# Designs tried in a protein design chat: VHH binders against UPF0758 protein CT0611. Part 2

Target 1, 126 residues: UPF0758 protein CT0611, of Chlorobaculum tepidum (q8kes1)
Amino acid sequence: MNLKVKGARDVFEYMKGRIPDETKEHLFVLFLSTKNQILRHETITIGTLTASLIHPREIFKAAIRESAHSIILVHNHPSGDVQPSNADKQVTSILKKAGDLLQIELLDHVIVGNNDWFSFRDHALL

## First folded at step 4 (VHH; framework vhh_7qbe_3)

Design e17 (from c4 with G52S)
Fold by ESMFold2-Fast, scan of step 4:
Structure e17 (fold): chain B 126 residues (1-126), chain A 118 residues (1-118)
Amino acid sequence: as target 1 above (126 residues)
Amino acid sequence: QLQLVESGGGLVQAGGSLRLSCTASGSSYAMGWFRQGPGKEREFVASITGSSGSTYYADSVKGRFTISRDNAKNTLYLQMNSLKSEDTAVYYCAARDYGYEETFYDYWGKGTRVTVSS
């Protein structure tokens, strides 16, 4: 039995200590079961997040292979400012649309800072 | 069932200010304001969460509106400054419980009407 995430706080706690280099921006995807248990996570990009670096095909290919019911995006802001950038919103929109089409829900996008987080879902951005 | 009651709507001149209130019958994890203008779809305005204390604003209201919460009174506020005719709408208070097993904003008020005249 894997860790169950009940909300964004659990995602933040799961990622705490799992970011290899907090001076760099990392984008992760968490693959979830029907019971919202984390099946595994995968690093998608390292370095400044831009829409051009995100390939929905590869993310959802991995989700399908993993038999994920849903996914959660996580990325860190080395600045500690967890407010989403326009690039963060654009990436989220692209992946939400892809997930809707494939019926693998993008359940949330969580931006993690040092001892703080921002959830797109909590703020009706998903 | 959580009950939400909005108040504070009315007629205001462009450039003016108005404060909306929403009183909840109990506590909630997150609360927000939505609005629906004449001939428009319902849109997000602002939100605030209980656990992180974070706020978020739609680009159309950022810098003009301020969302705040009095947790002891279970009351949500929206301070609206520099009002424009495009802010004319019915404003809805919404609340949600914590967690991914909840839908977006499970509880809704019936709305309070704001009319901004020139």
Scores: ipSAE 0.445, ipTM 0.693, lowest interface PAE 1.3, mean pLDDT 87

Design e18 (from c4 with G53K)
Fold by ESMFold2-Fast, scan of step 4:
Order: structure tokens, then C-alpha cells, then sequence
Structure e18 (fold): chain B 126 residues (1-126), chain A 118 residues (1-118)
């Protein structure tokens, strides 16, 4: 049975134990059903996040193949500081616009640290 | 339906201070302030979680502006200090629901105008 996410805490809990190497930044996308169940997740990048390395076409191609209703972005900060960088904000903006056009909503972007998280949605940034 | 009403805008001299308020018809929403200056796109200023425990600021206002809320009064505040001419804008209050279970449109106020003169 697929896990249903009700908010950013559930996303944080899902990602705990699923980051292969916590010394590196990883960007993941979660594909969600109409009931907000996680269909699967996919690693998009490993290493320092930059907006130039993010291709909406590849993310949304995967979302379409998964028949996802919506997506959630997740990435980790190895430092444990969950405050978003300028690159994090740029990536979020690009993917929100792409999702709006394709009608596959970007529900949230969650930054995970050691035992804390930051949700763009909880801060009215999405 | 959530309604947002901003107040507190006006004319202020550079280096001065001003406090904006936003009264909401409900609480427990993530809330923020946005602004739109002359000839510019709307930009983010500051946000606060429903509990009031976490805040986030745009780099341009960090250290000068403070966002806060009083959930008992359903009121959001923006304390603006050390105002610059670049802060001249219409300031908008916005609210968003936390949950993923319901679709949610941002609720926006009509804006309050702030003019900073030298």
C-alpha cells in the first residue's frame, strides 16, 4: 500500500532512511496519486544543486509516465541547515511554472536536514 | 471564505519606520507579505508559519523588517525599519493552507501603499 502524505512532516518521515549518502546533496521528486499517495520517488541530481542542472522536461516526462497527479520536490542539506538557498528558490520557481502549464501541480518543496525540515508551502512560498 | 484586509500604509521619510497589519477572517494559515514596486513584478518579502514559530525573509529586507502574528486576534504584522526609497511599493498580505489533502488558492488582500521619500 502506497504511503499517503498529508503535509511536509510526512514527506520528511518518508525520506528518512532513503537518502543514500547524507554527506552529499540529493534532489528527489515524489510522484503522487490523486489521493496524495506516493507512487514512487526518483533521484534527479546528486551533488551541489544549481538551477541550470534542472530540466523540467525530464521531471515532467517521468511524472507523465507514472501517471502522477502532482509532484513534491525533496532535497537534503548535509549541513543540517534547512534554510533555502537562492538555487533552491530558482528551482522551485521553474518547476512551479512548468507544473502550472502542464497541470501537474508542484504541491511542495521540502528541504530535509538532520532532524528538521523546511517546507516552501508551510511558508506560503508555493 | 478567508478575507484579508491590509492597513498601515502611507508616506514615510527614508530611514523611518512603519508597521503594516493584515486582519484575517480565520487563522492557522501560512501567511506572508509580498510587494510590487513601480514598474516591477510582485516580489516576496517575508513569511511566517501558522504557529508563528518559523519565519523567512527576502535578502533585501533581512535585518530591517520583522514579520509576526497574533493568532488570537487573527492579525499578521510587518514591522518595517530603516526604510529605503527602494521599499516603495504596494504591500500585499497572502495566506495559504498547510495541508496537501485540499486544493487551495492563495488568498490575497487588496494591498496597502507605502511611499518612502528622501
Amino acid sequence: as target 1 above (126 residues)
Amino acid sequence: QLQLVESGGGLVQAGGSLRLSCTASGSSYAMGWFRQGPGKEREFVASITGSGKSTYYADSVKGRFTISRDNAKNTLYLQMNSLKSEDTAVYYCAARDYGYEETFYDYWGKGTRVTVSS
Scores: ipSAE 0.224, ipTM 0.590, lowest interface PAE 1.8, mean pLDDT 85

Design e20 (from c4 with G50P)
Fold by ESMFold2-Fast, scan of step 4:
Structure e20 (fold): chain B 126 residues (1-126), chain A 118 residues (1-118)
Amino acid sequence: as target 1 above (126 residues)
Amino acid sequence: QLQLVESGGGLVQAGGSLRLSCTASGSSYAMGWFRQGPGKEREFVASITPSGGSTYYADSVKGRFTISRDNAKNTLYLQMNSLKSEDTAVYYCAARDYGYEETFYDYWGKGTRVTVSS
């Protein structure tokens, strides 16, 4: 059964046990239905520096293919520090604008640490 | 359901300190402080996660203001140090809807006035 996400906590819990190597930074995208059920997730990048390279074309190409209503971007910080970088904020802004134009909403960006999370939506950054 | 009540505002001299409090009827929300100065739009000041484990600040207040919460008392705080005349505003406590539902609610208090004299 597809899991429904009601907020960033559900995203955090979904990602538990689904990060292949928690010592490395991973970027994921979650594709959601109109009822906010997770249709699929996909790993975008693995590795600290490369993980900053997010390409809207590839993300939204996959979202269109999945017939997603909306998307959520997730990445982990192995350090446990969930504070967003300036690059994270810039990428979020670009993806939000692309989603608005394509009518596939970027619903949230969630940074996950070991026992904590940061939601761009909860902090009025989205 | 959720009610927010601010307190602690007042008149203070530049360089002084104030602590604002916000009492909520519930606790499992991301919360923050916003302010509106005379003739200005409402602007973000600081936010804190439901657990209190993560905080975020506007650049204008970094190093001077500290947001914290006591979930046992359902109370949010803003410690304001090194106050400047530009910090003069009505300060609002806000709680963000945790949900991803299409119907979205922001909860706001009525505000508490802070006046900083030069």
Scores: ipSAE 0.171, ipTM 0.527, lowest interface PAE 2.2, mean pLDDT 83

Design e22 (from c4 with G50S S51G)
Fold by ESMFold2-Fast, scan of step 4:
Structure e22 (fold): chain B 126 residues (1-126), chain A 118 residues (1-118)
Amino acid sequence: as target 1 above (126 residues)
Amino acid sequence: QLQLVESGGGLVQAGGSLRLSCTASGSSYAMGWFRQGPGKEREFVASITSGGGSTYYADSVKGRFTISRDNAKNTLYLQMNSLKSEDTAVYYCAARDYGYEETFYDYWGKGTRVTVSS
C-alpha cells in the first residue's frame, strides 16, 4: 500500500526514522504517482549539499524508471535548524527548472529536523 | 472569496517602529507579507505557516521585522523595527491554500501604506 502525502507534514512523518545517520546531511528524492502516493524514495547524496554535486539527469532518470508523475526533495539539517541555506535554494532552483522542462514537477522541497520541518512550497519558494 | 484587511500603516520616522495587522475572513494555512515601493515591483517580505512550520524572511528585513499570527482570530502581524527610508511601500497581506493536490491561489488585501521619513 502506497502512502499518500497531502502536504509537507506527511512528508516529514514519512521520513521520520528513515534517515540512516542524522549526524550527516542526506538528500532524498520521493517519487510520487498522479495521486501523490509515494512509490519509492532514494538517497541521492550524503554530506554537505552543493549545486555542483547534484545531477538532474540521475534524479530524473530514476523518476522516469519509477513512472513518477512528480518528485519531492527531502533533506535533513543535523543542527536541527530547518532554515534553508543558499545551497539548498540553488539546488531547488536547478531541479525545479529541470522538472519543468521534463514535465515531472518538483512538487516540494522539505527540510526535516527532529520535531520541525520547512517546506519550500509552504513559503512560496517553489 | 477569502477577504484580507490590512491595518496599521502610517507615517513613521527612520529608526521607528510600526505593527501591521491583517485580518482574514477565514482560515488559511500559509500567510505572508509583500510590499511594493514607488515605481517598483511587488516583493516578498516575510511568511509564516500554522501547521508546525516556520517563519521565513527576506534578507533585507531579517533581524528587523518579526512575523506572527493568531490562528484563532485569523490575524497576521508584522512587527517592523529599525525602519529605514527604503522600507517605504504599500504592504500587502497574502494568504495561500495549503497542500499538494491544490493549486496555490493567492488571496490579497488592498494594502496599507507605510511611509518612513528620512
Scores: ipSAE 0.280, ipTM 0.595, lowest interface PAE 1.8, mean pLDDT 85

Design e23 (from c4 with T55R)
Fold by ESMFold2-Fast, scan of step 4:
Structure e23 (fold): chain B 126 residues (1-126), chain A 118 residues (1-118)
Amino acid sequence: as target 1 above (126 residues)
Amino acid sequence: QLQLVESGGGLVQAGGSLRLSCTASGSSYAMGWFRQGPGKEREFVASITGSGGSRYYADSVKGRFTISRDNAKNTLYLQMNSLKSEDTAVYYCAARDYGYEETFYDYWGKGTRVTVSS
């Protein structure tokens, strides 16, 4: 029974309870089918997110292995402030371009806080 | 078709405050404010999703402007404080019904003029 995500709220609800240590920043990737069903998720990094730490090769290698049609990035802010940092925007831009070239769409980037979330797609940043 | 009507524009002195309103004929997934200054293309100002949902601001307005909405009234607000001459523009309300599905709608109002005198 694969969960279908229709928007960022579904992504937020899926990740709730799946973050192992909410005191640390985690970056996850969700692999999606052509029907936007979550095939699997994977932790990419633990600790402060920086553009230099993110390698498109590793993310898209995993996406290809999973036969993903598209991907969604998710990370948490332990502060609870869901506003995207400059590093978040840089990472998103890099992965959007890589996904376009490989034809594995970066469908969204969702920042999850304590009781709310921020979607790059909802705010026309993706 | 969703109809949006802006109000609250006018002439204000630099350092002053002004509140813009936008009334929609129905509900939408996301709403935002855009502006177009003299001789410039339209630029993003602020957005909000859902009832009391996430908010996002352009760097030029962070700390000065506040976006809010009243879903029961289908009304969007922009509280503008510490106004600068650079904020002079026609302000447009926009509404979007968009998710991860291909179908989306994009609605725009006709705009309300804000002039900030220095």
Scores: ipSAE 0.236, ipTM 0.595, lowest interface PAE 1.8, mean pLDDT 85

Design e24 (from c4 with T55I)
Fold by ESMFold2-Fast, scan of step 4:
Structure e24 (fold): chain B 126 residues (1-126), chain A 118 residues (1-118)
Amino acid sequence: as target 1 above (126 residues)
Amino acid sequence: QLQLVESGGGLVQAGGSLRLSCTASGSSYAMGWFRQGPGKEREFVASITGSGGSIYYADSVKGRFTISRDNAKNTLYLQMNSLKSEDTAVYYCAARDYGYEETFYDYWGKGTRVTVSS
């Protein structure tokens, strides 16, 4: 059953229990319908996030094949500190620009902790 | 129908402090400060969500500025310490509603001018 996400809290709740090993950084992409229903999610990387590990062409290739209207990035910080790193900001910028060009919006980037989250959109960074 | 009114700007010497306020006509999910210096584009300064649960600062102000809000008064604050000439700008208050579906547009005040003399 497809879940509808209204905002970052729903993304955080969706990811609860879906991170296989919280001692590692995981980057996920959520593919969304026009009604913001989660069509699927996919693990992009496992391990320390760097811009060199992110291939926009592969992310958006999957989004196109899924017929996604938009995407949301999600990752965890094993430290529990949900403040974004410079690498997080760089990845977000690259994917926002790619999404704008392809007209598959990057709706948000959510960094999840144990009982809190950070949303780029909540802070007007998207 | 959300109106934002900034206050507290003025002239201050480098190294000094200033507190800005922004009073909103109603509640919002997120509020933030932006600024525009002479001959520059508008840039992000700081933001705060909900009842103060999530806070984010631009690297240029981190450790010097503190954002806070009083939800009972619908008022946003920016405590500015260790001011530098580079902080000279018109400071704008902005508000955003929760969520990915557009219910309301972003709200902006008219700004308050801060001049930091070297």
Scores: ipSAE 0.550, ipTM 0.753, lowest interface PAE 1.2, mean pLDDT 87

Design e25 (from c4 with G53D)
Fold by ESMFold2-Fast, scan of step 4:
Structure e25 (fold): chain B 126 residues (1-126), chain A 118 residues (1-118)
Amino acid sequence: as target 1 above (126 residues)
Amino acid sequence: QLQLVESGGGLVQAGGSLRLSCTASGSSYAMGWFRQGPGKEREFVASITGSGDSTYYADSVKGRFTISRDNAKNTLYLQMNSLKSEDTAVYYCAARDYGYEETFYDYWGKGTRVTVSS
């Protein structure tokens, strides 16, 4: 049975132990059902996050293939500092706009650190 | 706790215009408008993000209605143009908390009635 995420804490806990190399930045997408159950996740990029490396078409192609109702972005900061960078905000804006057009909502963006997380939604940035 | 108060409803002729307002006691929630017509289920009309940079509309109102917000005034608006008899309903302002609830809108106003005569 798929796990339901009720908020950013559940996303953080789901991703804990699923980051292959915590010394590098990883960007993931979680594909969600109408009930906010995680259908699957997929690694988008490994290494320093920049907007130029993000291809909305490929992400939303996967979302459509999964019949996802919405998506959640997750990435880690190896430093443990979960405050969003300008690159994080740019990536969020690009994918939010694409999701709005395709009617697959970007529900949240969660930045995960060692024992902490930051939710764009919890801070009214989404 | 968040309070939502709608205003601006009334009787309007088909083809006319009306602007609804919703004043919130809090800030930066994702917000939307819903409506319930006679003998119908409550249905989605339009939504806007907390930042105001993205909006979404039901197909039945696209091109006719415009949702907007003024975060400095904690006020949400719905500008309704080219009104049709099918738009007759009680209109509800709704706001979404930061959680990932199965239903996305957690706070509701009491509604404001819009009647569109032919």
Scores: ipSAE 0.115, ipTM 0.452, lowest interface PAE 2.6, mean pLDDT 82

Design e26 (from c4 with G50A)
Fold by ESMFold2-Fast, scan of step 4:
Structure e26 (fold): chain B 126 residues (1-126), chain A 118 residues (1-118)
Amino acid sequence: as target 1 above (126 residues)
Amino acid sequence: QLQLVESGGGLVQAGGSLRLSCTASGSSYAMGWFRQGPGKEREFVASITASGGSTYYADSVKGRFTISRDNAKNTLYLQMNSLKSEDTAVYYCAARDYGYEETFYDYWGKGTRVTVSS
């Protein structure tokens, strides 16, 4: 894609209308170029997010195939509350460490609501 | 270069209140408070984004502390209520630049000391 993301608001706007069923929790990964342009996004899971169901290998395998420089995690909370859960924080920590080792940065994790969002990066959680 | 200056620290009895302030020399997109107690590592306390609508708190302070900012004055506040001896620490103000582009700096103040006695 030609879209460049400058911050979490751009990620929120990109994901608007791209969540098939907002009554369910979806985890997406955005693959970014060196200029932070969205190359592609993929749905990783549908349903309640848990760290044990997230496989860094599969996420970074896809990132390598896309020739991604960095990735951004995005998920929605059907409740509309964008505050991160403990599972959200655990998943973020695991993927940050994996990205650091592979030199494919986890640039941000954005939780999207109806008209608002929460960025891990903006709150020094990354 | 962004500079941060904290103020408002002091000695207070358990159950008391203090208001910390942090004045920045310029605009920032995200700001937060961190603290370091005696013999402990620096820990996160609270953060707020530039829009003022998004706040996040450490579990240890949630419900007792309130973070706010005045963007026109480039000033960050931490209202601390129901203080406990465990809140004794040097409190640091931090600021981050917004965005995913090349330069992402963390700016830190020198800290302001809070002592809670009981």
Scores: ipSAE 0.258, ipTM 0.574, lowest interface PAE 1.9, mean pLDDT 85

Design e27 (from c4 with Y56W)
Fold by ESMFold2-Fast, scan of step 4:
Structure e27 (fold): chain B 126 residues (1-126), chain A 118 residues (1-118)
Amino acid sequence: as target 1 above (126 residues)
Amino acid sequence: QLQLVESGGGLVQAGGSLRLSCTASGSSYAMGWFRQGPGKEREFVASITGSGGSTWYADSVKGRFTISRDNAKNTLYLQMNSLKSEDTAVYYCAARDYGYEETFYDYWGKGTRVTVSS
């Protein structure tokens, strides 16, 4: 069955149980259809998130390959603290600008903790 | 559809305190405060999600301002302490729906003016 995401809660629930090793930071990209159905997700990086590890070219290459209309960025914090770091904000800014230019919208960036999440979109950071 | 009405603005002396309120005609998942000072672009101030919600603050107001909400009354608050002349602005209440639909709406109030005198 095709899974539709209506907001950050659905993204959190989708990722629940899909993070291979919660002791490490993982950055995922969710590829969405025009109806906000998850077409696929892909792990982009594993390890501490920094702007230098993120290449918009590779992320949007994958989005084009998947015929995505939009993307959602997801990563976990092993500490369980869902507050965004400065690196998280920098990565979000870079990808938002790239998505705007390519017309593949970065809908949200969701940070996943143990039982909660932080949405950049919910807090007007996107 | 959703209507937001701000109140509580006024003239206050530097170092003083002021509490802003925003009443909404219905519920929303996330709410926040934005401001626009003279000759400046609109900037983010603070945001809060629903019950058990997280808060987020602009660096310029962190430690001085506190955002809170009363979900039973559909009311958002901004407690402003240690006010500075730089805080002079029209303050806007905003609401965001829980959703990624194409017709996602940002709801905005008409603003309430805060003037901080030296």
Scores: ipSAE 0.171, ipTM 0.513, lowest interface PAE 2.1, mean pLDDT 84

Design e28 (from c4 with Y56F)
Fold by ESMFold2-Fast, scan of step 4:
Structure e28 (fold): chain B 126 residues (1-126), chain A 118 residues (1-118)
Amino acid sequence: as target 1 above (126 residues)
Amino acid sequence: QLQLVESGGGLVQAGGSLRLSCTASGSSYAMGWFRQGPGKEREFVASITGSGGSTFYADSVKGRFTISRDNAKNTLYLQMNSLKSEDTAVYYCAARDYGYEETFYDYWGKGTRVTVSS
């Protein structure tokens, strides 16, 4: 079954129960079809998020393998505070540029907490 | 097509307050304020989602500026308190439709000038 996401709330709901250990920071990528259906998701990193640990080549290699039209980044903050860090903003900028070049759009970056989320797209930060 | 019209700019003394308004010709999911000061690049000031519940501020204005919206009137506000000379800029209203099914659009107003004097 292909689940369609219409906005950041759908991404948050999809990720419920899919974070293996909420005491640790996880970065996921969601691969989407032209109809914004989730084709698959993949864990990219576990542990503290830094720009130096994010390799656009590996993320977009996976996107190409999945025949994704676009991608969505998702990560959790174990603190529950969904406000983006400077590292979050830097990672988003790097992947936005790579996606634009490869024509695989970074559609959104969603930070998930326990009861809420933050969307870069909703706040004009993407 | 979405048109945005800013108003409320003017001359104000340092430490004073000013409220900017932006009226949109239709609804949008998210709206924000940006500014461009003399000799500076355009910078983000504040944003608010369509529901009015989620706000985000640049560090330079946090605690001094408050963004709000009236969805029934399609109007966005920026309450600016404790103004500094560094806040002197042309302030722009921006709107986006952030639905994942929709083509990405940026709508911008023509700006309203704010001058903070000694």
Scores: ipSAE 0.172, ipTM 0.553, lowest interface PAE 2.0, mean pLDDT 84

Design e29 (from c4 with A58E)
Fold by ESMFold2-Fast, scan of step 4:
Structure e29 (fold): chain B 126 residues (1-126), chain A 118 residues (1-118)
Amino acid sequence: as target 1 above (126 residues)
Amino acid sequence: QLQLVESGGGLVQAGGSLRLSCTASGSSYAMGWFRQGPGKEREFVASITGSGGSTYYEDSVKGRFTISRDNAKNTLYLQMNSLKSEDTAVYYCAARDYGYEETFYDYWGKGTRVTVSS
């Protein structure tokens, strides 16, 4: 069954138990339908996140293959501190611009911790 | 419609402190402070989510300002410490509902003026 996400809390709940090794940074992309149902998710990178590791063409190629209407980025911080780094902000900016050009919206970027999360959209950063 | 009323603005000397308050007519998911200085665009200052746990600050105020809320009283606060002349602005309270339907803050107050003198 496809889970509908109404906001960042639903994204956080979906990702609970789906991070294979919380001692490492993982970047995921969630593909969403027009009704904001999660069609699938994919792991994009494992290890320290940098803008140079992000290839928009591969992410959006997958989004097109999934017939996604929009995408959501999710990643974890092994420290448990959900505050965004400068690298997180750069990655978000790159993917937002690519999504705008391709008309596949980057709906949110959610940083997940143990019992807390940070949503770029909740803080008007997206 | 949700109504927001700011208070606590005034004249303060550089290096001083001031606390702004914003009283809302009802509850909201997230709230924030924005400001507009003389001859400048409106800029983001700080935000806090409805759970009360997640906060975010613009780099220029990080470590000096603290945002907090009392959900039982529908009141938002901004504690401003180590004030600088460049903090002179009209400060606006804003609120938004939960969800992905709206991208920006839905409700705004009329503002309260802060003037930092040397």
Scores: ipSAE 0.446, ipTM 0.714, lowest interface PAE 1.5, mean pLDDT 86

Design e30 (from c4 with A58Y)
Fold by ESMFold2-Fast, scan of step 4:
Structure e30 (fold): chain B 126 residues (1-126), chain A 118 residues (1-118)
Amino acid sequence: as target 1 above (126 residues)
Amino acid sequence: QLQLVESGGGLVQAGGSLRLSCTASGSSYAMGWFRQGPGKEREFVASITGSGGSTYYYDSVKGRFTISRDNAKNTLYLQMNSLKSEDTAVYYCAARDYGYEETFYDYWGKGTRVTVSS
């Protein structure tokens, strides 16, 4: 049975314990059904996040393969500071535009810390 | 429908301080402040989620403005310090529905005017 996410807290709870090495940045994509159920997730990058390493083509190719209605980006900050960097904002902008064009919505981008998170959607950044 | 009422705007000299407030007719998941200066489009200022768990600020106001809320009063605040002439704008309170459900629009107040004289 697939887990339904109603907001960023559910995304945080889903990712809790699923980050293999919290000393490194990981970027994940969650693929969602029309009912916002998590179909699966996939690790996109490991290591410092930069906009030049993000390829919308590969992310949305995977989303199409999964028959995803929408996607959510998730990444961690090893520092524990969940405030978004300029690179995080650029990546989000690029993927939002690609998703709008392809009709696979980037529903949110969630930055996860130890016991807190930051949602781009909650702060009107998405 | 959620109603938002802003107050606290006025005329202040550069370097001065003002506190804006926004009272909501009910609870909301996330709230924020936006502003629109003369001849500009509406821009983001600061936001806060839930019971004050997470805050975010536009770069030009970081360290000068503080967003907070009082859950018992359904009231949002913006403490503005070290005001500059470029902070002159109409300030709007906005509220967002909870979660990832389809939302047609955010709720907006009518705004409160802040004028910073040089």
Scores: ipSAE 0.354, ipTM 0.655, lowest interface PAE 1.8, mean pLDDT 85

Design e31 (from c4 with G32A)
Fold by ESMFold2-Fast, scan of step 4:
Structure e31 (fold): chain B 126 residues (1-126), chain A 118 residues (1-118)
Amino acid sequence: as target 1 above (126 residues)
Amino acid sequence: QLQLVESGGGLVQAGGSLRLSCTASGSSYAMAWFRQGPGKEREFVASITGSGGSTYYADSVKGRFTISRDNAKNTLYLQMNSLKSEDTAVYYCAARDYGYEETFYDYWGKGTRVTVSS
């Protein structure tokens, strides 16, 4: 029985206990079914996020293997400031374009802080 | 079915201020302002989630515009300060319901026109 995510709050709640070291920035990808159930998540990077660390081929290879319908990108800001950086926006743009071409939608990008979150989709960024 | 009605547009001098309002027929999860200038495509201006929730601003308006909402009145506001001629546009109110199964912004008003002279 997989958890269903209805929106960004559910993504935040799912990740709340799953970040191994909240003092470090982590980038995760959630693989979703057609019913928006989380099939699996995986850690993509640990440490300061840069676009050069992101390989769409490997992310979408995993999504295809999982038979994922869509993906959600998640990362944490140890500072607690959930406003997106330019690097966050750049990474989102790269993965959005790749997903559109492959027809595996990047459904959202959620930035998680200590008790707050920011959804790209909620703020017209996706 | 949600109805949105914008008001407060008009003619204003560069450097001036104007406040736009958008009254909704019911509650929504998130609301935003978009604008469309002459000969341009529609662009994002600012967004707000929930009751006094998170806000986000386009870089072109950051520090000059303030988005706010009064959930008891189902009303969204955009306080526009230090107006520039490039802010001339029809301003649209938009709203969405919570969830990934919902269309991005599926409720739109008909717009209110702002003209900044000089």
Scores: ipSAE 0.556, ipTM 0.755, lowest interface PAE 1.2, mean pLDDT 87

Design e33 (from c4 with A58P)
Fold by ESMFold2-Fast, scan of step 4:
Structure e33 (fold): chain B 126 residues (1-126), chain A 118 residues (1-118)
Amino acid sequence: as target 1 above (126 residues)
Amino acid sequence: QLQLVESGGGLVQAGGSLRLSCTASGSSYAMGWFRQGPGKEREFVASITGSGGSTYYPDSVKGRFTISRDNAKNTLYLQMNSLKSEDTAVYYCAARDYGYEETFYDYWGKGTRVTVSS
């Protein structure tokens, strides 16, 4: 049964226990149905995130293959500080623009910590 | 229907301070401040989440502005320090409900004008 995400807290709860090595940064994409149910998630990168390592074509190719209506980005900060970096903001901007053109909305970007999270959408960054 | 009313705007000299307030008719999940200056597009200024927890500031105001809320009084504040002429704008209070909705911020005030003179 597909889990429905109503907001960023549900994304945070879904990701609990699904990060293989919390000592490293991981970037995930969640593919969502029209009802905001998680169809699948996929690991995009492991290790330090930079905007130059993120290719919209590869992310949206996967979204199209999954027949996703929208996507959510999730990543962790091993430091525990959930404030977004400049690289996080650049990646988000690039993917937001690509999603708008393809009509596959980047619904949110959630940075997860141990018992804390940061949502770009909650803070007017999407 | 949530209503938001901003107050505290006015004329202030560069380097000065001003505190804006926003009174809401009820509670909301998250609140923020936006502004629109002469000849500029509307820009985000600061945000705070519903539990009174997380805050965020863009680089243009980080270290100078502080957002806070009093949930018992349904009031949002923006403390503005070290004001610059570039901060001249109409400041808008906005609020949103929890969730992935059709709109980003569901409720907006009508704005309060801040003019920073050189």
Scores: ipSAE 0.506, ipTM 0.733, lowest interface PAE 1.3, mean pLDDT 87

